# Ledger of designs, part 150: VH-VL binders against o27280

Target 1, 266 residues: o27280
Amino acid sequence: MDSMNVPEVLEIKRIVEESESVKTFIFSWDFRREVRPGQFVMVWDFRDEKPMSVSLIDPVRSEIGISIRRVGEFTDRVHGLSEGDLLGIRGPYGRGFELMGRDILLVGGGIGMAPLAALADEATARGMRVDALVAARTADELLFLDRLEAAGVNISTCTDDGSCGFKGFAHERLLTLEENHDMAAVCGPEPMMFQVMRILDERDVPAQLSLERYMKCAVGICGQCCLDDTGFRVCAEGPVFWSQELSRVREFGRYRRDPAGRRVPW

## First folded at step 6 (VH-VL)

Design F10 (framework fv_cemiplimab)
Fold by ESMFold2-Fast, scan of step 6:
Structure F10 (fold): chain C 266 residues (1-266), chain A 118 residues (1-118), chain B 107 residues (1-107)
Amino acid sequence: as target 1 above (266 residues)
Amino acid sequence: EVQLLESGGVLVQPGGSLRLSCAASGFTFSDYAMTWVRQAPGKGLEWVSGISGSGGYTYFADSVKGRFTISRDNSKNTLYLQMNSLKGEDTAVYYCAKGDWEYPFDYWGQGTLVTVSS
Amino acid sequence: DIQMTQSPSSLSASVGDSITITCRASQSISNYLNWYQQKPGKAPNLLIYAASTLQSGVPSRFSGSGSGTDFTLTIRTLQPEDFATYYCQQSYSTPYTFGPGTVVDFR
């Protein structure tokens, strides 16, 4: 069978503490299994399995990184692990980001910067000009600023509370930024992504958006990973979608689904 | 071995519709943007349309916007060009090409001739 | 739209000659220029991309140079199989545009 469907038990090679609530777990990786920015893996702690975006792709060092925010029982257990401990990894899964043109705008909110950090590395390696708008609730929640700066990315920040950079929301900051980009990539809270998408659409900037949603299965056997109107399954067709695809989704930016499939406001 | 094979070219009356197909093999089709380029008899090359690897983004030359649509079926390794409201000036050999926004059109099919006349 | 021009529109040369074809863009396109060869009755073949990078399998007698608005394709020691039409193409901005072509005939 496809080797991506079989969990591989890997040793945690290195742990980077990105913030009080976010850690990046680094693993040796055999790049005969290609990994692209925007894809995710299933992380198994031998009790439960959860999807996590790949935040570092380094074929030179033969390493991948997975950034995990502490938000519940599973992530609390994983955060308690040390270098040398084991985790099960299977994948990668999902559609990755597609790069086009000579310049790109990245708009990331909170942990949504994780897949965008990997994309920034690929875009800079291709010789693209990269501008990043990094948004968070507070300065302590801004992620990957040092890594982006080291890669030559032009960085703008905003925080809801004004503790770093522009005081306000990502879409409000975006309105003050240069309009000229060949494409954009967006990842963060769904209401933020909806507002950013609308602005980029008005500017005729093609955008890709990564939807962080509850997923149980990475290879399309789980019917719960579904969007309104389109019938798209996030784990099968996503998590990355072009704005042209999302413009017809009624649910995007307005509602989410609970485990019972009911609409819940953001 | 990368292979691209176009089909569907035929004589069509002005105002008519036609769908072209391009069958691809020898590479991971879904990883690459695809392009249609046309060439009128005795004339030069004209870029017509492009589509991202996922099919989620499409783009067109002004001469065909609103009349042509590009699509792909990655499960069948097939690219399509749906041509509506055809005009005499659309008469050309239509080439399917493998290409990325940042990369050249490195492989081309043999072309399929579309003739628009009454 | 970015307009591409080529000169000459046609040229005649003998086997063993060195020839140069010029391509000019209406605005700066950095090094986002590609060269294609089209033989009679065939599809175009990529020769050079990024202004000067030779495509795999293309003979070393082909070379490209230039940046910004002015570009050249040079063929050293012309061979019989080099009878063809040559096109430049900018990949800097959509819509992607081609030059009108240069026909190379052997005299």
Scores: ipSAE 0.342, ipTM 0.711, lowest interface PAE 4.1, mean pLDDT 86

Design F11 (framework fv_cemiplimab)
Fold by ESMFold2-Fast, scan of step 6:
Structure F11 (fold): chain C 266 residues (1-266), chain A 118 residues (1-118), chain B 107 residues (1-107)
Amino acid sequence: as target 1 above (266 residues)
Amino acid sequence: EVQLLESGGVLVQPGGSLRLSCAASGFTFSDYAMTWVRQAPGKGLEWVSGISGSGGYTYFADSVKGRFTISRDNSKNTLYLQMNSLKGEDTAVYYCAKGDWSEPFDYWGQGTLVTVSS
Amino acid sequence: DIQMTQSPSSLSASVGDSITITCRASQSISNYLNWYQQKPGKAPNLLIYAASTLQSGVPSRFSGSGSGTDFTLTIRTLQPEDFATYYCQQSYSTPYTFGPGTVVDFR
């Protein structure tokens, strides 16, 4: 199916409060425009436009969901909206996740669980065994646990403060998990993803990682989404990359780009 | 109709290199994983290498790891197998096939013969 | 790697016979097993996937069964065009591995 490149004004059908800082906005969607887990859309509030990952894909109900964390002026305005209000949506954009094998590990940190929740639905529908490691700073910031459980996912949690599950970081919890997987999908802060990728590489588990960056520009026209060593642009060739592609990117996990395109340490 | 057409098989000296191509038509090429399977004269089928639809993930049989590289050009609907440091044991008909774990190898090309001999 | 074995390695049969070929995996592969037919000088063609699902266009005289480690391909009322080599293949995990093949020859 073709992607649309003009914003469609859609009514907010339902809002789910995932946490104090995260809401999922649900829209009716015409699935003649195919949407895959790992893709993103541009969300337009009639003032600014920002990229957001698709977190729910439900062709049976003809719905998509977009999960948004409150982090600035745009997201604060969007969080102030109610059911019945309008948003512009265009896309989808980017490479989605690819599923291979019969056994997948999902590793998500914070809002990075959003695209992985959509992937979990697809993987379980395909009959894959799905294990999820859900990481956050505190128990109240763990996302999508009920949805993952409803999908039949085997869930492990970790929190920095130990308020739920393992006390520690995602990569520390992963080291205590002995299960082999055919593949993994990882989404969260880049330093977390880098540490997780290293462990998965040592275990010979092929992984896909989603670079969840807030971008200021449309697909392919901005240096903010460029990966240093290879010249890949996240919005053009990502946001999902295989670990084989990222293993040769020196910038990954160490530096980000400021608005002027300069390297800044994490 | 799905069609796969291999080319590039020739006689090559041991230690030489060769690139095989597979031209695909009749399906959305970038949506599907692709594979190379080989068959030595009078022997059975051996899976050689696979590549994801995006080209971001590649996997190789231990017998060819480090010597062969698989790639694809989705704008040209073409799959490639770059073979380096060829050995006599690499002599085989090389088949291009469509498929992965999620979908069977449902379509195969006619094969291209690679002979590695002095 | 998952190792695949087939029995028998070869079989002689006449038109109208019913034959069975078995395939064993070295570990459980659930139902992720495919069967291929290869005629001399030709590429393989897919007969059965997911252990028991016939590929479109494959005659109903072909059937597959099994799960876990043991699988069977059955051809009822063998036809002249069925004399070929048959391969099983696991699609459970990479590397994808094939059985050594079973040659079905004319008696």
Scores: ipSAE 0.353, ipTM 0.714, lowest interface PAE 3.8, mean pLDDT 86

Design F12 (framework fv_cemiplimab)
Fold by ESMFold2-Fast, scan of step 6:
Order: sequence, then C-alpha cells, then structure tokens
Structure F12 (fold): chain C 266 residues (1-266), chain A 118 residues (1-118), chain B 107 residues (1-107)
Amino acid sequence: as target 1 above (266 residues)
Amino acid sequence: EVQLLESGGVLVQPGGSLRLSCAASGFTFSDYAMTWVRQAPGKGLEWVSGISGSGGYTYFADSVKGRFTISRDNSKNTLYLQMNSLKGEDTAVYYCAKEDWSYPFDYWGQGTLVTVSS
Amino acid sequence: DIQMTQSPSSLSASVGDSITITCRASQSISNYLNWYQQKPGKAPNLLIYAASTLQSGVPSRFSGSGSGTDFTLTIRTLQPEDFATYYCQQSYSTPYTFGPGTVVDFR
C-alpha cells in the first residue's frame, strides 16, 4: 500500500510536440484518482520535483497529459526523455476550476493555455458554449489551437507582434469581443490576467484565474504565499482564485516576491 | 483496523430497485477510490462499479451500465450502489472494497446478499 | 474490454506440493495484475499486486511473476490453509476484469 504523498512511477506513453519549447507528456491514468481541470501534479525525474498543470484529462482513453515548457535544467532533462521512459507523478493537488452557467470565456497566454485546454474539454462535454481567446508573443507560441477547434470551441487569437490574428495584447483584443458570458477562466502572465480581470469585472462576468506562482506554495515548497493588503496566506487555496478575491489585493498583477520575500515589480 | 461493512441486501422482485450501503472506517475515506464487486452463487468474481475519491469519476461494467449508479458521502464515510431495473442475473453477494493507489483491492467487506426472485 | 483467462480451472493437491496457476490477458496490461485468494464462505483477500509484489502479511511461499499478457502465481510447499479459490484481476484499464478462478482442492 502506497500513501497519497508517494510518487507513482509512470511510463511515458506518448509525447506530443506542441511547439519548439512545449511538449505534452501523456500517461495512462487510473481515474479512481480524480484529476480536475486547474489542478497540478508534482513531476519527479528522480532528481528534482516541479509542479506542472494537467493539460489533458481523458477518461475515455484513461490518459492524462502534462504540458511542460522548457525553461531550465529540470525541464531540459524532461524534454530529453522518450516514449517508454519513466517519470514520478504525485498528486493531483490544488483547487480546480468550477463551471457554472451556459457560456464560458477562456483567456489564455502562452503555457497558461495548458490548464484551459483541459477545462475546454470539460465545458464542451457539459454542453457549454466555449469561446477562447488565445494569446502569445508570436504565432509559433500559440498552443492547442487544433485541439480547441476539434472540440468545437470558438477561437480568437492575438499575438504581440501581429504574426497571427489581432496585433496586440489579450486585454486589447478582449475589448473588441462581444460580451455575454456566464463566466470566464483566465491563465497566463499575471499582468495579462490583471488587465483581463478588470475588463471582466466591469462586465459583471465572474472569472476564475489560475496563478502559477501559488502552485509551489500549495505543496509547501516555497513559503512565500502572503498577499499584501489583506495580510493572509493562501498557500493551500490556489492555484485557482475567483476574481473578487484577487481584485481586493494590491499585489496581484503589480508585484511578485523574490526568494527573500521582497516585493519586485513584474 | 480498516473495516468495511455492507448492508441493504434483501430479496427483491425483478424490475425492482435497491440501494446498498458500505460503511468505512480506519482510513481517510476521501483519499481512496472505492469499488463494488459481486459474486453470483457458485460463480466467480465480477467487477461492477468504481468511484474516485472525490466522487467525480464513476465507472461501470457493461452488464450494469444504465441501470446502476454509484455514489459516496465522504462526510459520512459511506459508499452507495443504487440498483434499478433488477434482473435475475443480478443475484449475487455484493462486496465493497477499497482501492489502493498501486491499484489492488486491498481491503474487502464481508458482503451482502441480493436475491432477485426470477 | 480486456479479457482474463486462468489455467487450470481446478487442481487437486496435497500438503507439501508446489503448484502453479497461470493467467492470460487478451492484451498487454504491463504489470497491472493482482492475485486474490478466497476461502469458502469468506470475502477475497489480496495476495499479490503489481504482478510480483507480496501484500503485507502474505507468506513468502506465495510468489507472482510475469508481465504483458502472461502471468503466474506459484505456491511453494502448499499448506492446509492454502486450499481455496484463486483469482487474477487486471487493473490496467476499466472495466476491471477478473479471471474465472482456479479452485485448489485437497487430493
């Protein structure tokens, strides 16, 4: 009998190359251990563990997918693995997205589309209308467009450089899109999420936002989960938060914390 | 230490309905998937249904799909099997079992007998 | 669905014998195979999981082997308490499926 906090060693069943810097690693998964969109797992390469969002939840095929962007030594090692190689997976952890109403807007930036792709599958299966605004710096960094299209999602794109879709930032594109969503889900760089949240708040659209920096705090590995202005710690409550929770804190979208706990601008 | 106790098995007429319960103790109930396995008199084991720790995912054998539903109340440490449109072929001892993350059924209850009169 | 078969369906043995039961899956299940023992009138008991790992408290005379589609349960130096029905079960994919069982009777 293994405890919940012991990693399961799983074989990489399939690897999907999403972009030059992003791969999705697919594992057979026993859905008796539930995974919901917005949750993360700890990925162990037998040297280091890192939190990674679940990007594919497929009970029909009994598979989960974990999308990993190459940003450092750990992710470089994982990107060097092949089908048949082993990784340790612990979890899932964290608060997942909640779905309500008939219509949902997804707003994703870069790798932030990973948890939103899983959410799109669930919302579509529930019978919701799904609109997605997919943002990236360049066309090559737009993720999951084929998967979203196959699911029947209405897709808008924007790139900072104008190489695909609207030229500009996600919030600038959002201002040109029609209103009328029962809820929204947002994941990407904090400055993007902050601007998007403000627009959705003005439209009275309740939104959930996923904050990558709180994934480490939720499993106790960083310790820097204080939200200034309110002074409370949210280590166990992330990574998904409702917009009204975030709109009341000065730190969101303006500051992050370094390893010493000092505020630094984004 | 770990204990599972099934209840609810009775004689029921074909086409009838019945709900079975399984009371669990000695472990953190919400952390583990739970399953129902049945055994017809003198026959082998047949997996019936499973449910994830949160209750969000449920699975069924083809023979019961559309007729049975599985649910759990984690606040009461109780697993349920709602059986509808019962057939003579559903006559069996029904066992409740705990699933481990390494995927065996590591603890079993003593079973409860369901008899469908046909 | 993954189908499980066992051989033999029954066997007669004496105390002190070594016996072997085989289990075959209709497709590869890696090492996601469990073995259970059921004594007359009682609930099943887990013996082996992950094809070859003994459950805590199970005597070392029990051993499992195999991977993919073909699996074996071996009981060395059979004891009186080992006369029971043995089932294999795949936990690779739902619906989970059991083998038909092997009855080990006293000779």
Scores: ipSAE 0.000, ipTM 0.399, lowest interface PAE 18.0, mean pLDDT 83

Design F13 (framework fv_cemiplimab)
Fold by ESMFold2-Fast, scan of step 6:
Parts: structure tokens; sequence; C-alpha cells
Structure F13 (fold): chain C 266 residues (1-266), chain A 118 residues (1-118), chain B 107 residues (1-107)
């Protein structure tokens, strides 16, 4: 984690339109501050700060990319920016993914493919075999397929409505795939991640899961308490956790927290 | 106490549509995954559909995908199953049940009979 | 989909007998297995969840065991009210699937 917690004002070098609702903002980056897949940065629009996962790590071009889905006031404002405009960026923060073995599985849902795209780049650059299961509600919400293909990733898709690939959910598609992997990385909606985690656990595949709600804990913001099944406060340095760490968190996959910290079902 | 009451089961022509309702009481409805399970006359149980507490996630058996939709109104403590393009093989008693992967189906309604016949 | 099978499909027993019903999953489901009892004309009742945990109010003569792919339901000292159909069900992954059922009848 970067100990200099001061935002740098950076110019938007390039914007990639990933879909109607997702854009990737690309910045020049000084790699004296090392960035690993699964880490996030705080993005400051000079009014509010939000955590965003790093989706592109390119030391050759000295660039990072941050993929942002349009979901509210902050992201609406950021989506209105153009190349040449300025954003504040601090970080990176959090525990990133660890690569292990030779054959890995990536399972991503929607915008959860963003940190997994960066991981795919790193894994393929190391000569690893990468299988990616990319899930979304509809075909137009599948992200990074061209980028994954260009990297040499073996891609399976599934959509809830059957508009691309397998008709169904990520965990249903995973059950039809009898492949043994050295590790898996999973990012997406918690109910999807919970179902996928249990399948991987039964297959004795160690899995790493990225949870957006733990990004604030990683930067030391504890306005919302994280509690385990015993009611004790959990000291969690997310957003990436091994599946064994999450198996004891009763709320994982069932509940989320609203802005006031109240339990809300998925 | 916990109670689930299904309604809406009637005789329907093949190709027709029908909506079933399940009224829940005695628990915090929005906190629980809800499910529909059916049973054809003289046959076993078949899980049909499930919905998360918020309604944000819905799941279906392959036999009904594209034809059935599940929904809920948490303000009215009511679960719905909208059945379209009905087939003779959809003839069954439809049960409403409370539960998911972490909480078993611990409470069931009495069931409502749907008959699909000409 | 995960397929569930039960054995036997039916059995005849007398009051006081001990009986065992087996359930097999087409792949490992850990302990995400539930057992239900259904009496004629009634909705199913949950007996056992997490393979071996007895539901509140269920008599101790019922017990469950197993993990992975192989599971058993045992009823000791069968009572008249135990003549029913028994179903296993995996809650490991959607679509949730039930076994075909085991009918426990007289004699």
Amino acid sequence: as target 1 above (266 residues)
Amino acid sequence: EVQLLESGGVLVQPGGSLRLSCAASGFTFSDYYMTWVRQAPGKGLEWVSGISGSGGYTYFADSVKGRFTISRDNSKNTLYLQMNSLKGEDTAVYYCAKGDWSYPFDYWGQGTLVTVSS
Amino acid sequence: DIQMTQSPSSLSASVGDSITITCRASQSISNYLNWYQQKPGKAPNLLIYAASTLQSGVPSRFSGSGSGTDFTLTIRTLQPEDFATYYCQQSYSTPYTFGPGTVVDFR
C-alpha cells in the first residue's frame, strides 16, 4: 500500500467507451508507485471521492486505467468529462490478487470484470493458462471480451437472458465445466460470488474474491462496522480475500449495508 | 406465527397465462429468499423459481425459463409467480416456501392447484 | 444441474422397525442437503438440514448423516405417523433439485 496519501491531479489521457454505461479512464502513471491487479484508487472529482478498481496496468506505456460504471451523481459527473480534463487520484490501496500455479480461472460479473481484466493481463504475460467465465444480465453488459481475447484468454460467456453464450448464471455455467485449476479469482455481485465460491471450495480450488464493500476498510475508514457471525468487529484489509476467510462471514452473499450501515438483503 | 397462503390456481387452457400469489405473515418478509416448488399429481417435488429478499436476484428451473417470472412486493408481504405459455406438463400443486441455500425451506404454504387442460 | 437419486423408491415397514433411506448427488454438495417429509394431501415438512441438523420440533428418532455425494436418513422405532414420502434436496446451488422420493408404506 502507498504511504503517501495525497491525491495527485492527473490529466485524462484517453477514454475508452466499454459499453453504454461503462467507460475506462486512462492516465499516465509513475510506476515508482507499484500497482497490482485487485487494488483500487480513490478518484476525486474536486467535490467527492469514490474508490475505483484499477482495470488496466501497463508499465510499458506507463499507464493505468480505471473503469467506471455510471450509477449515480459522482459517476454521472465523471462520465461527463473529456480527454484533457483533470481528476485527483490517490493510492493504490488494498490487498490485490496473488497469482499461484499455472492454470487459473477468472469468474466475473458485470463491472466485476474490471479488476479481473488487469489480472488476466498479468497472468497471460507470465505465461499462465487463463480461463475466464464472463457473466452479465444481457450481451451488451458483457465487458472486456475483446481485450481478453487479444490477451489469449479462453473465454466462456453466460447471460441471464441467453443473448450470448450459456443461458443462465455464472455458477450454473461453472457446474457444467469440469476443469481443475490451481486457483480462481472471482469478482461480481455477492450472491454470484457466494455460489461460485462454494463450487470452487468443493473442487478444492483456492479462490480469491474481491468485495467492493471492504475497500473503505482498507483505507482506514470504519464508519460502517464489519461484523462476523459472533458479532465481533472484523479487521479486514480488502478488497481481495481468500475463500477460507469469507466462509465464516454469515452476511456474505445474503446481506449488504446501506449508506447508514443498516443490513439490507440482496 | 409464520404463515404462507397461496392463491390463484385455476383451470387454464394450453398457451394461457396465470399469476399465483403467496401472502406471507409472521416474519420479516424482506429478509428472506422465497421460492416456488411444484408437484404434479402423483409425482415428486420440483423446484421452480427463487427470489432474493430485495428482489434483485431471481432464479429459474430450466423447464420454466423464459415462460415464468417471479416477483415480490415487500410492502405487501406478497410473492408472485407469473406463468406464461402454459403447457399440460405445468399441471401441478404450486407451493410457496421460505428459504435458500443457507436457510432451509422451513415453512411451506398449503399449495394451490393449477390445471392446464383443454 | 445437480441430479439427486434416492434408494429405495419405496419400502414396506411395520411400526417399531428402523429404516434407512439413501440419497446420492451427481457431484459433491458438501453438507448442503435437506430432508423433507410429505404426508398424503399435505405440504412437505422440513426434517433435517445441513445433512445432520434436526429441525426444531422434529422427533429424535429421525437422524441424518453424510457429506459430499452420499447421504442417509434413518428413522428409528418407526411410528404410525412416519408412513409418508421422504425427499432429499440439495441447497448447494440453483437450480435446487429434489430426489425422486421414497415412499414408506405399511407392511
Scores: ipSAE 0.005, ipTM 0.461, lowest interface PAE 12.4, mean pLDDT 84

Design F14 (framework fv_cemiplimab)
Fold by ESMFold2-Fast, scan of step 6:
Structure F14 (fold): chain C 266 residues (1-266), chain A 118 residues (1-118), chain B 107 residues (1-107)
Amino acid sequence: as target 1 above (266 residues)
Amino acid sequence: EVQLLESGGVLVQPGGSLRLSCAASGFTFSDYAMTWVRQAPGKGLEWVSGISGSGGYDYFADSVKGRFTISRDNSKNTLYLQMNSLKGEDTAVYYCAKGDWSYPFDYWGQGTLVTVSS
Amino acid sequence: DIQMTQSPSSLSASVGDSITITCRASQSISNYLNWYQQKPGKAPNLLIYAASTLQSGVPSRFSGSGSGTDFTLTIRTLQPEDFATYYCQQSYSTPYTFGPGTVVDFR
């Protein structure tokens, strides 16, 4: 019958307004097709197809949610839909987040909180202690605070303009937090993620980063994916990467490796 | 039925290298962290190395760090341990086990004996 | 590194006895403690995880308790197949460490 590579036409069961620019679209889901936090689906409006992170995974209600920010023609059309309307969904695709340890940190910027909200639900359900640093440009762009609070997450906020919480960027706020964590998950604008990763690396906290630009590559759309000599394909392994493996990938093209795995200049 | 089967254990000279393999079946291999645990003859268990389900994160006991490398091929359901600069103290039965950082080492292979001797 | 100790190092018991093995961590590990059983010439088998949760298929005569630094494994109404070496293991932080083992022998 249908494979995960064929779009399934699903009815929009419920729409949640997360902010003026973000909506979560909820669909019934057959969990024989497993979905994990950090994975994405391709959303088809019968004209264009775009990758969207899964923001809600609810096996009890047999539902998934997909959060979409209004940023262009496709997302404007999808935002115009109502409960009962149809969308094509295929997937899930990509590597999801991996949970490790007892105490975890989530650092999300803007819509990057969407996959982290799903991860927070799973982590709290496992009895983990979850701290979330939620960052946005302004207070009205902070997402999922009510969901995180309901789940028992310890929340810190920051906004660029100071309209809620710490005034400044996520990495500046992180420097004022002295909590020790077993792992971190980070999702948001790439400049934010790499600044946060640097701080976490200095603290010896292993981190996972979700890179939106690798979602299309994971389904074979991007032609600029690179492989190293061991067969590691950046785009095929995404969108979630450990900071340890991203550091290794940054060496590609600058260094070759000897038989012992040491970096050797060209 | 979960099965793990180690192979590759042989007699090796000090300073030599050896690669161990662990063939896995009966579960979705890429969903689980994997670990190597060793046991010297007549001694207790010692954790050696672990690797995340994706292969993106690995970690090692200090006694083997810099000498051993852990890797996995999820398309072949196989876990590897590359052992370099082997010492007499590395003589042990090496076990492959499923699970590490979520909980627990719930399934183990039968082990493969590595002997490092002149 | 977190050091694990077990006591006793060995014990002898008869079928039908109840026995207790203790495990101590050098620092608090919350409930991140697992118990394994190993028979001579065989691989270890998981008995208990999260200090007190029985692994699926493990007989109810096995039970675990404790938190923080002190933990116990109890076997009620000892059976012939319970002759084995028992290891505790902390999964709180890397490197993961095992206790030195307790040999349970039938007298």
Scores: ipSAE 0.428, ipTM 0.735, lowest interface PAE 2.8, mean pLDDT 86

Design F15 (framework fv_cemiplimab)
Fold by ESMFold2-Fast, scan of step 6:
Structure F15 (fold): chain C 266 residues (1-266), chain A 118 residues (1-118), chain B 107 residues (1-107)
Amino acid sequence: as target 1 above (266 residues)
Amino acid sequence: EVQLLESGGVLVQPGGSLRLSCAASGFTFSDYAMTWVRQAPGKGLEWVSGISGSGGYTYFADSVKGRFTISRDNSKNTLYLQMNSLKGEDTAVYYCAKGDWSYPFDYWGQGTLVTVSS
Amino acid sequence: DIQMTQSPSSLSASVGDSITITCRASQSISNYLNWYQQKPGKAPNLLIYAASTLQSGVPSRFSGSGSGTDFTLTIRTLQPEDFATYYCQQSWSTPYTFGPGTVVDFR
């Protein structure tokens, strides 16, 4: 194991196009360095380094997958790469999801389905009953439906525009689902996660939520990872938090802070 | 270095109660699930109970379900096992260990002996 | 619940021998299999996790292999400190279950 966290230069073994804006990059991985669903890696394109959630963990094939949405200069460059090209990978980092119980609900919005897809593989392999609520703005942005179905996951979908499944937001769809679960895992836009968390709290379902904005804090880069209710920085504990931890944070789901510390609505 | 130190093991009468403690140091306690594993004299290892890093989720072996409670105080880096309605078959050395499904039980305490006898 | 079986239940060996211990799970557990060493009067010590990954500080004479239901622990060139009881354990699902143990005795 590389104790200095130096990036390993890995060859892109395969690229899966998940949607027009999302690709999964698959690499051979030495599982002497354990990876858990909910953890992330730093992806280095030899110019910039960005945190990306691990979306596939396959010890049998000795592979990991990293799903990347095209949103800016770095991701545009990475999306321009081909099989056989090289990327630097270091990690894994951060607190992963915990699995306990027989039944799990996954609630994912957009690219938030990436870490949940890895978790779904793990949960189904353990023999758990897995229900997934997959949410997106449009049908074309629903991710991993084929993979979840192949794993035996019970899938519900919703889109803001009604182009697939329930017309509405994830929390509105969740209100129509009465199935009780031993636990839940949630990842997506923060306002969506806040609304989902409130419903799960009312149902006494313990939930874990992944806040990707805290990924840099887990590697020691403390920028906007401050939680203002206690005056303490909670920068190394993420990106996965239990709902009880987040229910005490006044900022969660309501607003974020810019670099100057000012409140900005979601 | 990671260290776990159990305490509280004593002789108790059948039907009695006992609380075990495990003091942890050398790692970020709240980031890791913790577990209790027991070993009856001359027998093998038996997993008893587990608790998530935040304390929000707990599991128990069927043999202790309804009688034992696991809890943790992350501000004190301490894990607890509350044992009620003790039976002779609960006689064992009780170990605390760090870990769960995603992390092996990579560090163990020295164990504390619980004897249930009249 | 997943049942774990070990073979042999005990074996006698001399320093310098190579030994193999087998562990079988009642259902597939992928590579979620750990091996522990326990010396008399002491707590267990993790040797191997994820079926084949050596824990930091564990001598290279220990190795693990297998996936699914069948797993092996091999100790090459047995040393005096290796006389102990060895347990496999599945971390696939709760309740986590241990094998019954294999006692490695000095002869």
Scores: ipSAE 0.006, ipTM 0.431, lowest interface PAE 13.3, mean pLDDT 83

Design F16 (framework fv_cemiplimab)
Fold by ESMFold2-Fast, scan of step 6:
Structure F16 (fold): chain C 266 residues (1-266), chain A 118 residues (1-118), chain B 107 residues (1-107)
Amino acid sequence: as target 1 above (266 residues)
Amino acid sequence: EVQLLESGGVLVQPGGSLRLSCAASGFTFSDYAMTWVRQAPGKGLEWVSGISGSGGYTYFADSVKGRFTISRDNSKNTLYLQMNSLKGEDTAVYYCAKGDWSYPFDYWGQGTLVTVSS
Amino acid sequence: DIQMTQSPSSLSASVGDSITITCRASQSISNYLNWYQQKPGKAPNLLIYDASTLQSGVPSRFSGSGSGTDFTLTIRTLQPEDFATYYCQQSYSTPYTFGPGTVVDFR
């Protein structure tokens, strides 16, 4: 497996500045190695390796993109790179999103919109009707609006401060959207995803949710691979889960666990 | 050529358990949702259960919820229906079918008869 | 759950007749309505999906129409092989529900 799981050193072909804190790094990709929306890659800067969701999958241009938010030492170093610089990429890993039905609702919060942008491209290419609810704290943190609009997606926005679209949280905006959907895909802060899941469950809309914290479990760098209530092992199955799998998990949206197994509130 | 072949239907006592299988061929099994539909003798069609391509999502008719479980083994191209606490009203021909909202139930197996009787 | 009803419950017809079967949903299902044919001792066969789209290989004498809550299946110039039971089914949301069926018999 090691020879097939070794990082490939790739040149940064293009960098897109999505916001003050988010950049998308674009690489040439050989699509004989299939990549699906919802999957992630391990990004290696020759010091540390971190999981990042694939945010662009473009077989026509032979490109993939990974979107990275600046939050710590590793991401600061990566944000300092330029076109032509090198990064190690291995993968893809994890369970991607499944598409079913004729219409889909995407609910993205902050950087969680990144894997959903790739999903939107696939859904529109399949001929599905796509509605996206894009949520952020402020207007300047809304991501991928121009890309979604170019893809023909019907966009609703909300911001905590009311600087763009609905003033309020994603779940509050969702309550004002009455159209039924065949499925939904949700990615963002876990408390947001929990509230959105509850509303979708009440509407009998099957939803898939991407849990970023479980990406490390899938590659074996996290010792916590079991959800509290169900005994379900996430390291082999994640990061994308159906809402039915999460509806009976006591910890989802309420707390997580540290390396010693102790509960840490959100 | 798409083919679906059900097996496992037998006579079983009330309160008993039974597992049905459906062997699939001729398509990429993991890309499609699968479903079980039943038909009681002389009666109409009743949707029983469905499962997503990955097996991550399952749904059930209220009449079987809590008693039946649906699962799949994508490495073996096989769909399963585990039936527990069987009742007389579960007597039916059980059909395996390929499809979901995106794809109607376009291919069906020939069915397997389950009889629940003392 | 979405309830489906069909009328008539049974219909007697002769070869060459044109017949219409109706299907009603308890709530709007847009155009997510499928029609199936079932012959005695056989599995159902898909005829029409998305209310009006004819499945590949199905004869053009079959046609479907409708949207929202009211749908029809029409068979023009009925052939001997068309004597069967016909079911409508909504694919709008789970649980998927079928109509009770319409039996088309020889007169």
Scores: ipSAE 0.006, ipTM 0.461, lowest interface PAE 12.3, mean pLDDT 84

